# Ledger of designs, part 284: VH-VL binders against q9vpl3

Target 1, 224 residues: q9vpl3
Amino acid sequence: RGKINIQRPKAPHYERARVVAVTQPKYPELPKAKSCFKTRAERTQQQQENPYNEIIAREVRNWLDHSRLVAFFHLSSITADDIFRVRVQLHKQNLHLKSYGSKIIEQAVKNTRYEAIVPLFHSNHCIVFSPDPEKTAALLRIVRRVPQMVLLGGIVEETMLSRNQLVAYAQMPGLHAVQAQLVQTLSQAPGHLIQQLQAHQNSFVQVLDVHAKNQMNEETPKST
Key: E = the ipSAE of ESMFold2; O = the ipSAE of OpenDDE; V2 = 0.75 times the mean of E and O plus 0.25 times the DockQ between their complexes.

## First folded at step 10 (VH-VL)

Design D68 (framework fv_anetumab; at its last look DockQ between E and O 0.38; V2 from the best seeds 0.00; counts 0 for: pae E 2.6 > 2)
Fold by OpenDDE, look of step 10:
Structure D68 (fold): chain C 224 residues (1-224), chain A 121 residues (1-121), chain B 111 residues (1-111)
Amino acid sequence: as target 1 above (224 residues)
Amino acid sequence: QVELVQSGAEVKKPGESLKISCKGSGYSFTDYWIGWVRQAPGKGLEWMGIIFPGDSYTRYSPSFQGQVTISADKSISTAYLQWSSLKASDTAMYYCARDEGIYESYYFDYWGQGTLVTVSS
Amino acid sequence: DIALTQPASVSGSPGQSITISCTGTSSDVGGDNYVSWYQQHPGKAPKLMIYEVSNRPSGVSNRFSGSKSGNTASLTISGLQAEDEADYYCSSYTSSSTPYVFGGGTKLTVL
């Protein structure tokens, strides 16, 4: 009685093989376990379709629309603790430090006057918002403590400023101070104008007097 | 008017501790950096360190790191410079100054009158 | 070490114009526009005369002017007066661990 080789069973007769092939339970192919790793495309699509992102984008837009001062910073290897400390200091000055993803920013500013800022947000960035443009100097004093915060530019009174322009703006005397100086200068102008006008009149009168005197001297006949 | 008033002259012995003060007035004390500058007799100006009184963040010159402590009390608009152990070489005039600069601009627009510290055995 | 070099002394007669130079050893000294000048009379605290290369604080005479060329900043005093006799220090921002660097000082004598 030939030992049934359990390790290499003889191929069944071709008829039996056909029946076995047809009767083999076709197990549904296990759905290819969607790799836990969403493809870049899926991630991008999910980010775009995320209702939450829309809400955040609206928030960003709201901040942009209501802020008279907006400053953009690049963050270079900054710690969360450092950011927190700076945020606290800024908040004391009514400066609001926010951080948003680049995609959110892009969505927020799409088809708006702020669309030009999108190229600034390719890496880790933060934005500081303020209703008061006079706080620009205060902002730039506070951020001195964090060299990792690199100023990229900003928006002041709806005008886009480069880094240098924003710094220059911060160095300008406050609007009120400038206005006060202007008023002082203007208040002095009328006095000077009056003096100049009077000087010309006086000069003219003097010239006329000299002319009159010369004419009188010519008319006096040399009494021989 | 912006003014920085420093504490009076000090005469100390080597090994003694000292804390001198600088009181700011006429401006928002918490919004500006305060620096300390040393001037040894007949020598030039040396930056020691700077403090932001708003949160007491401090930076030191490498030459003075660990040698002195800079602090501030914002409640009384006062900055401090202190030594734990004075040396004869610490004999100098010490100035506090307000830093008006922004971002990468560093300059002192108002200075205290100076505090003379004499350390002699 | 980042250093600013000043002449030890300069002199001039009343009414003349004099210039004090401040030269940085590195390009890192004096970021393009961050040079300051201080005047110090004997026994007095330093006084800011020029900031950011060429700006005058309020109350500083227009006789004082600042400029920069390359790595050298210059303080020019026009119409020299006896009261201008003092020590002058330049200062600059540095991107190093030491944001403040002072020059060695220049003694100005009015002859």
Scores: ipSAE 0.813, ipTM 0.912, lowest interface PAE 0.6, mean pLDDT 87
Fold by ESMFold2, look of step 10:
Structure D68 (fold): chain C 224 residues (1-224), chain A 121 residues (1-121), chain B 111 residues (1-111)
Amino acid sequence: as target 1 above (224 residues)
Amino acid sequence: QVELVQSGAEVKKPGESLKISCKGSGYSFTDYWIGWVRQAPGKGLEWMGIIFPGDSYTRYSPSFQGQVTISADKSISTAYLQWSSLKASDTAMYYCARDEGIYESYYFDYWGQGTLVTVSS
Amino acid sequence: DIALTQPASVSGSPGQSITISCTGTSSDVGGDNYVSWYQQHPGKAPKLMIYEVSNRPSGVSNRFSGSKSGNTASLTISGLQAEDEADYYCSSYTSSSTPYVFGGGTKLTVL
């Protein structure tokens, strides 16, 4: 690669770049303690991976806790140069492309409401995190050129959305204001829902339909 | 208010070079795809290629690969269509258009006024 | 590239409903692929009338509607008016190398 880093990332970007670099597996130092029931190789392998997995799992939990948009993708074979170009374009939109092992994801979401996402990581994958849920359309516009990134679904404002629901969310006009009112309406009396519908905007109906169907139907489309 | 303003009509001879322009305003130029569409006299619409001005990623129709060059200058919010050597068959109206589609959706929501290119000797 | 098939012309009287067809294959118009429709008056740029099969952009009259069945998409104009006289083009996704394929166009004549 002869490319110059044209970005001026903030300090958190450097730490997030270390998370990506750590997904290139490295074994920690071997512990001195020995167990009677495992082979030497199994003990060494298991103990070497536990501290690495927990460090990265904490990073994933931190991303999940501080991201109002999370999108999950299946990733088929793609060159490092092509994925790097996509990562750069996403970063310009405050969208952060990451990849983690399935065991790390399992540890990160263990005993949380997000535990259901673990099966999405059976195959090669990537995740996009962002504090900006209004950037969902920008994400899907950039990813459009990358057929190797297949959208599986996502999380918006702590609500799990299927692929079709996330795409519908992205297309709503004025999404920030509508999304905030919808989230609060699900926790409030029905009168607030009726007031939003009386606005007679197509975006209100589409957003409410997506979230209501998500609560009533637990089916999420998967395509592989 | 989204607007695409194209350069003026051109009269050229075969073998000459040409670069026509499309200036976008009223939106974030680097965040949307720009396409070029050709319409020969009395004929229909024909897609030539698209560009993402954020990093100049470009895709050409197989019919036009190697025939034209699509580029952008994001500092002045302008996309370009270029020929190194015009042919009489390049006589047509050329439109630029913005694509607002996401994920699997592809459509042009705003169009420039068109640039008529006439190539004759 | 295989073009989408549209009738060369269609006509109707004011107040009638007319339908313009756009026929392709399972790899472009069929299946889950989206279709868009464009109106073009003489000497003017095309204007988006329908996107994603059936959605109208802001400012497009509800007299225009879109639908799809099998490998054929349809644009329906109800309450036909003189200003609807124009050329109409459908467009569809075909493949990653050819995300836009236009139909040959249909000239709509009112009266």
Scores: ipSAE 0.436, ipTM 0.745, lowest interface PAE 2.6, mean pLDDT 78
ESMFold2 (binder alone), look of step 10: mean pLDDT 90; pTM 0.928

Design D69 (framework fv_anetumab; at its last look DockQ between E and O 0.35; V2 from the best seeds 0.64)
Fold by ESMFold2, look of step 10:
Structure D69 (fold): chain C 224 residues (1-224), chain A 121 residues (1-121), chain B 111 residues (1-111)
Amino acid sequence: as target 1 above (224 residues)
Amino acid sequence: QVELVQSGAEVKKPGESLKISCKGSGYSFTDYWIGWVRQAPGKGLEWMGIIWPGDSWTRYSPSFQGQVTISADKSISTAYLQWSSLKASDTAMYYCARDEGIYESYYFDYWGQGTLVTVSS
Amino acid sequence: DIALTQPASVSGSPGQSITISCTGTSSDVGGDNYVSWYQQHPGKAPKLMIYEVSNRPSGVSNRFSGSKSGNTASLTISGLQAEDEADYYCSSYTSSSTPYVFGGGTKLTVL
């Protein structure tokens, strides 16, 4: 575990959701490296953007880069008490429930293979991050009590998985070698999979659902 | 390997209180749901409720809401089913069971041996 | 108080196949809801035989299979053996407030 997800401490003071007061100001980090003397057009374009969005987008990028498990949920109306209690139970298992605006997600995934996930965040949502992909089953057992959290899909070991693929991954037998082999098989064409999600989302999810069911019937792998 | 061991049979009178137990072993107790199921003599199975042992969050069947209390002590990997005042109609076998289901799947993969509760005057 | 409909009893001879039905509505067995099946010998706890309609847990014989069509789930036991004589219960999700509803049970007799 200490060798996995080598990251800076979680505590930029304003990013720690557990202890952050909502009234504390957010301080932007402005780029300073190449040019102090930006053109008027560049300065105007930069001034149009909210500098706090850039700071938060960097933190989202950091979470995405250093989490071996990322799960995406649509979130319908829910009481703050119910979501808080779930967040606490998730946190105890190193599962970190967060929510960001679609503009921030777009900034965070720009020029990455995950750029296609932005449409998932145009409605109310939440994201769960974890360095431990073996916690996928724990995540999905805990969120059962919150029907308002609707699983959309996720990322496991940098591989994008549909909802049904993520559920299938979570239910594989306890042998890690079997789970790694399944993820590798499902990810053989990740670029094509992302493209189909963008263009034919419902149909693609349905096809993967059938495929995952067929693979679950073969869950007794040969000994190595 | 996974095992649920329940407390022994009970013979009680109407109006008495009772707390029966279910101890889990061979797995991480706080990572799975625990449910309680009733079976009256010669009758079928009836779900009573479930608990998340991590924070004691519970969901009761509408038929049992307010009639029993489900609780857990995670420090000793034990779930409980409790009555404040037993009725003769509470005579039944009571099972605890682990639920392995995730997301939208609900099923009990391991069951305790059952606790027979007999309530008669 | 709510139960799925199962036949009260079924019977078969050793070596034959038998099917136990579990009928509900579009709000429980129908649609995309999962069904599970439990075997219970007299005086014993139930044992999971089938989950998510058709999946067998490890240690359950491949003689047991499950399926669903419309509002009816089916448990099929092939190569019937004397030890299969037991009560069988189906269970289905219905709603978030009632995620487990059981059928009334079916007594299987091996002649």
Scores: ipSAE 0.634, ipTM 0.834, lowest interface PAE 1.5, mean pLDDT 79
Fold by OpenDDE, look of step 10:
Structure D69 (fold): chain C 224 residues (1-224), chain A 121 residues (1-121), chain B 111 residues (1-111)
Amino acid sequence: as target 1 above (224 residues)
Amino acid sequence: QVELVQSGAEVKKPGESLKISCKGSGYSFTDYWIGWVRQAPGKGLEWMGIIWPGDSWTRYSPSFQGQVTISADKSISTAYLQWSSLKASDTAMYYCARDEGIYESYYFDYWGQGTLVTVSS
Amino acid sequence: DIALTQPASVSGSPGQSITISCTGTSSDVGGDNYVSWYQQHPGKAPKLMIYEVSNRPSGVSNRFSGSKSGNTASLTISGLQAEDEADYYCSSYTSSSTPYVFGGGTKLTVL
């Protein structure tokens, strides 16, 4: 009676193997333990569905809708203290520095006229809001102290401006100043015209006088 | 009208301390940068540093860092330049000036009349 | 070190047009549009004549004009007058630790 090798049982006959294979209890696959860690995709989806984000997004939209000046800045390795200090200075000028997550911004501006700003928010950013577009120069003076705040562009009177355009806007004299300059220029124009007209007349008279004098000198017979 | 008025001429000895002043008027003092510029006798203009009077944030030229202190008192619209210990080489005219520039534009639109500092043994 | 180079002296006769150059050592000198010019009479404080390459402050004569080509900024004074005799300094923004750089100055003599 051959010792049944219990450690290495002989493979069953092929027919028996088939029967065993068919009769093997199919154990339900253990539910893949949901990794305790929500996938980045799941986290992103949950963040999108967060009612809190909707509230913040609405806030952002409100700021955008009520601001006549909006400036976008990139923040490069700025300390909280530096941000606070600049925020205080901006606040004194009725400039409101805010920081929002990119997802919030995206949600806030989705299907709005502001959707074009989304690409600006791929990194650390802050936004400055103001009801007064005349504060653009003040804003750009203050932010000089914070080299970590890099101007990306802005919105002035519902118009999107590049960095350079925003700077140029800030450098423009106010409407009243321009009007005043125009008035001054216009007021000076008649005087200049009169002077030019008079100058031509005077030159003409001088030439005529010289001509007349020369003719008189030619007509005076040398009384020998 | 915008005006910067500086303190009077100073004659000092080496090792003495000095603080000169620049008072701004005719504009919002806290809304513009104030810079200090040195001019040695017969020499050109040298930028020393700037201050934001709103919170007294300062930036110095590397050449003047640690050599002078720039400060401001916004309550009286006055900026200061001070030395703890004067050197003969500090003999120069010192100008304060308002910086009207924005962002990367740096220029001084109004200047004080200058303060002559003479340091001699 | 970022430096602005000016001619030491320039001269002209009354009524002439003269140009003072200001050349940066680096392309970073004078960011595309941030050159200023100052006039200084003997014993007086500097006066801003041109800002941002070509802009004139209020009260500055239209005889003064500024331009820039490459790394060289220029101040042009047309219709030279005796009162224009002064030292002229250019200044530029630099991205370095020193945001303000002045040129060495140019003495303008009116002959």
Scores: ipSAE 0.828, ipTM 0.920, lowest interface PAE 0.6, mean pLDDT 87
ESMFold2 (binder alone), look of step 10: mean pLDDT 90; pTM 0.928

Design D70 (framework fv_anetumab; at its last look DockQ between E and O 0.55; V2 from the best seeds 0.67)
Fold by OpenDDE, look of step 11:
Structure D70 (fold): chain C 224 residues (1-224), chain A 121 residues (1-121), chain B 111 residues (1-111)
Amino acid sequence: as target 1 above (224 residues)
Amino acid sequence: QVELVQSGAEVKKPGESLKISCKGSGYSFTDYWIGWVRQAPGKGLEWMGIIWPGDSYTRYSPSFQGQVTISADKSISTAYLQWSSLKASDTAMYYCARDEGIYESYYFDYWGQGTLVTVSS
Amino acid sequence: DIALTQPASVSGSPGQSITISCTGTSSDVGSDNYVSWYQQHPGKAPKLMIYEVSNRPSGVSNRFSGSKSGNTASLTISGLQAEDEADYYCSSYTSSSTPYVFGGGTKLTVL
């Protein structure tokens, strides 16, 4: 009994083959699903024409224009939950964590003073906005909760700062503290000046007294 | 002035539970990390863990993970360190401290006075 | 294991300058300018003396200074005084998982 080669079935008899051919259900050719693969060009064009993207881009610009502190972070394998938790903590400090697509950022900052930030947005990123630059330290304390948030840099008072510069900025005493220190230093300066001026005067008076005493001693005739 | 005040000395037996406290004052309690540091008798300082009082997010040293629980009550500006079951080896001075560091800078600028925990049979 | 190594003890006479070293055993230790120094008198809580390698907190004497070279941080105490007799601990950031590492401590004796 010849082993039925199930892998290479013998061609059926001509009549059977004809019946099989006729009875084969002609499945309507599934409309060639227009390869949902919109060409990169079509995707790019559709993204450009999306009114929604324009709205979001305007929003981003608005945030940039009204923020005195902007910090840029790279997100490395962070969970949505972690982001949410950090967002809540930041919000309590009037720090606003936002995430935007790179294309939206590009569109938002195109032909603006912020165009230099575009290279920072090559992967998953988030931005923290604040109207108060004094919140930089608070921001950097909170961000410690999420090691996956990597500081890239920021903008403070319209000045672009590197990561290190932003950290350094956060470590500086507040403007008021610096002003207070300056005032203290300045208030001490007159005292030192007065002391120095008085020291010179006192020295001068001492020299004059010595001269006067010497003159008096010379004028006292040795009464023989 | 920033101040951390810890609860008083504790004398316990092995197997007992304990919760010690650290109350912060003179600053915004929710805006700074609070850490706990252990110092065994005649030994050095050992970091145990930290907590963000704003939402009670906590990080532990691997050596203390599962051995202690750090918590905080922001309403009364108090951090806690607790044991479910004390061991003789838990005999030590425990310090709470405020972390003033930012981002990758970690340091404690203010310390509590310490709580001595003695566990003896 | 990331460890900070300190000498067990250092001694000096009043008025002298002494230096306490803190050396990281791993390349990750000390790579950053995040070394802190603490002073601890017997029976007292530690006190921050130096943060971020060389910064002094308010109220800390200018006799205390910090520096770093390579993987070794140093605390220098100039004009040594009797009150400086204490244990000194260095601390450093190491990794996100273990942000605090303390050295073994150095006992400073003023002779």
Scores: ipSAE 0.851, ipTM 0.933, lowest interface PAE 0.6, mean pLDDT 87
Fold by ESMFold2, look of step 10:
Structure D70 (fold): chain C 224 residues (1-224), chain A 121 residues (1-121), chain B 111 residues (1-111)
Amino acid sequence: as target 1 above (224 residues)
Amino acid sequence: QVELVQSGAEVKKPGESLKISCKGSGYSFTDYWIGWVRQAPGKGLEWMGIIWPGDSYTRYSPSFQGQVTISADKSISTAYLQWSSLKASDTAMYYCARDEGIYESYYFDYWGQGTLVTVSS
Amino acid sequence: DIALTQPASVSGSPGQSITISCTGTSSDVGSDNYVSWYQQHPGKAPKLMIYEVSNRPSGVSNRFSGSKSGNTASLTISGLQAEDEADYYCSSYTSSSTPYVFGGGTKLTVL
């Protein structure tokens, strides 16, 4: 244990890298106010690029490159216990629930075909990765218990799908039906497909902006 | 072939306990919700509750919350419905059913054969 | 605690088409919620006939079709056959605490 001297430029970036590397807990844990405060304090005092951001961004790229299924969700307020139980159930089916900062996502997808997903990460979110696209139905059965996880869309077999397209994909029988569906999707203009995904996101972001402002003032109109 | 096989008919007295079973086969038991549905003699269907067998997460109909216990033993692919103290009004046919719905869709695609529970003095 | 309303009985002759209604509210059938239909012969378990308003499971005859308009879902059976004589139940999502609400059932008699 030792004090990190935040007044020295060299020491802060070195000591911050060490602290970040060792502060990851082994157990699921409710987000701590002190943990959030420390992250905020780090941002206000040090602007130097954290080399661990590139390591984490590489992790995201690896997930994207090795996942034939990627699903994007908005995540509203939920207890650490509830999300942990869901993560365990998903993990048992080779579905990996993750969350990353928008800056990390942007760094990970820079100059790739996935750059269009960055706007989805302006709000609280989570991502589910899997090498098994046939597990899409299993994913959507498990998340039924979590109203706080709202499906935004996904990527299946390197094709971006809207929310409704992903649900329809999950219900398709057999390999031949999947191939026919993907051929139809690929015949659409790429801009039209991205526009559909972003339209869902834009509407959702507007609702979240209202809730965020109400959270700062009074947190009431979520239900209406 | 997906199959749900329920335990046999039961004749009980008021105040007795009872646990009936529903064994799933032909599919991955922990990948689907299992629901319980009651049908009183000559009456319609009533949903009682649903369980996720993977971690035994349960949700009960408000009408049955605290009246019954739904549980599962995933090691033997079996769901259970249990009463600690039966009433004569519990006389009914009880079905288990698998829910294959995803996201915002809820429906029962496969049903057990039913377990008739008769509670009389 | 909101029941879906179905007619108590309906009848038709072989070869006719009949429709069974399932009326709810704007909070269940009348919303974007899905409706399913079940057939139950005497002494047998229910069988899924229609899910998500209008989809047929594999093995269900194309004589069965489903639709929804306003607060009312409908099951239509064309070309009635004697084997269609059964009780029919609709079901709709209402809320996360009551994801299954059944109608009271309709006894279909084939004359």
Scores: ipSAE 0.684, ipTM 0.849, lowest interface PAE 1.2, mean pLDDT 79
ESMFold2 (binder alone), look of step 10: mean pLDDT 90; pTM 0.933
OpenDDE, look of step 10: ipSAE 0.847; ipTM 0.928
ESMFold2, look of step 11: ipSAE 0.584; ipTM 0.814
ESMFold2 (binder alone), look of step 11: mean pLDDT 90; pTM 0.936

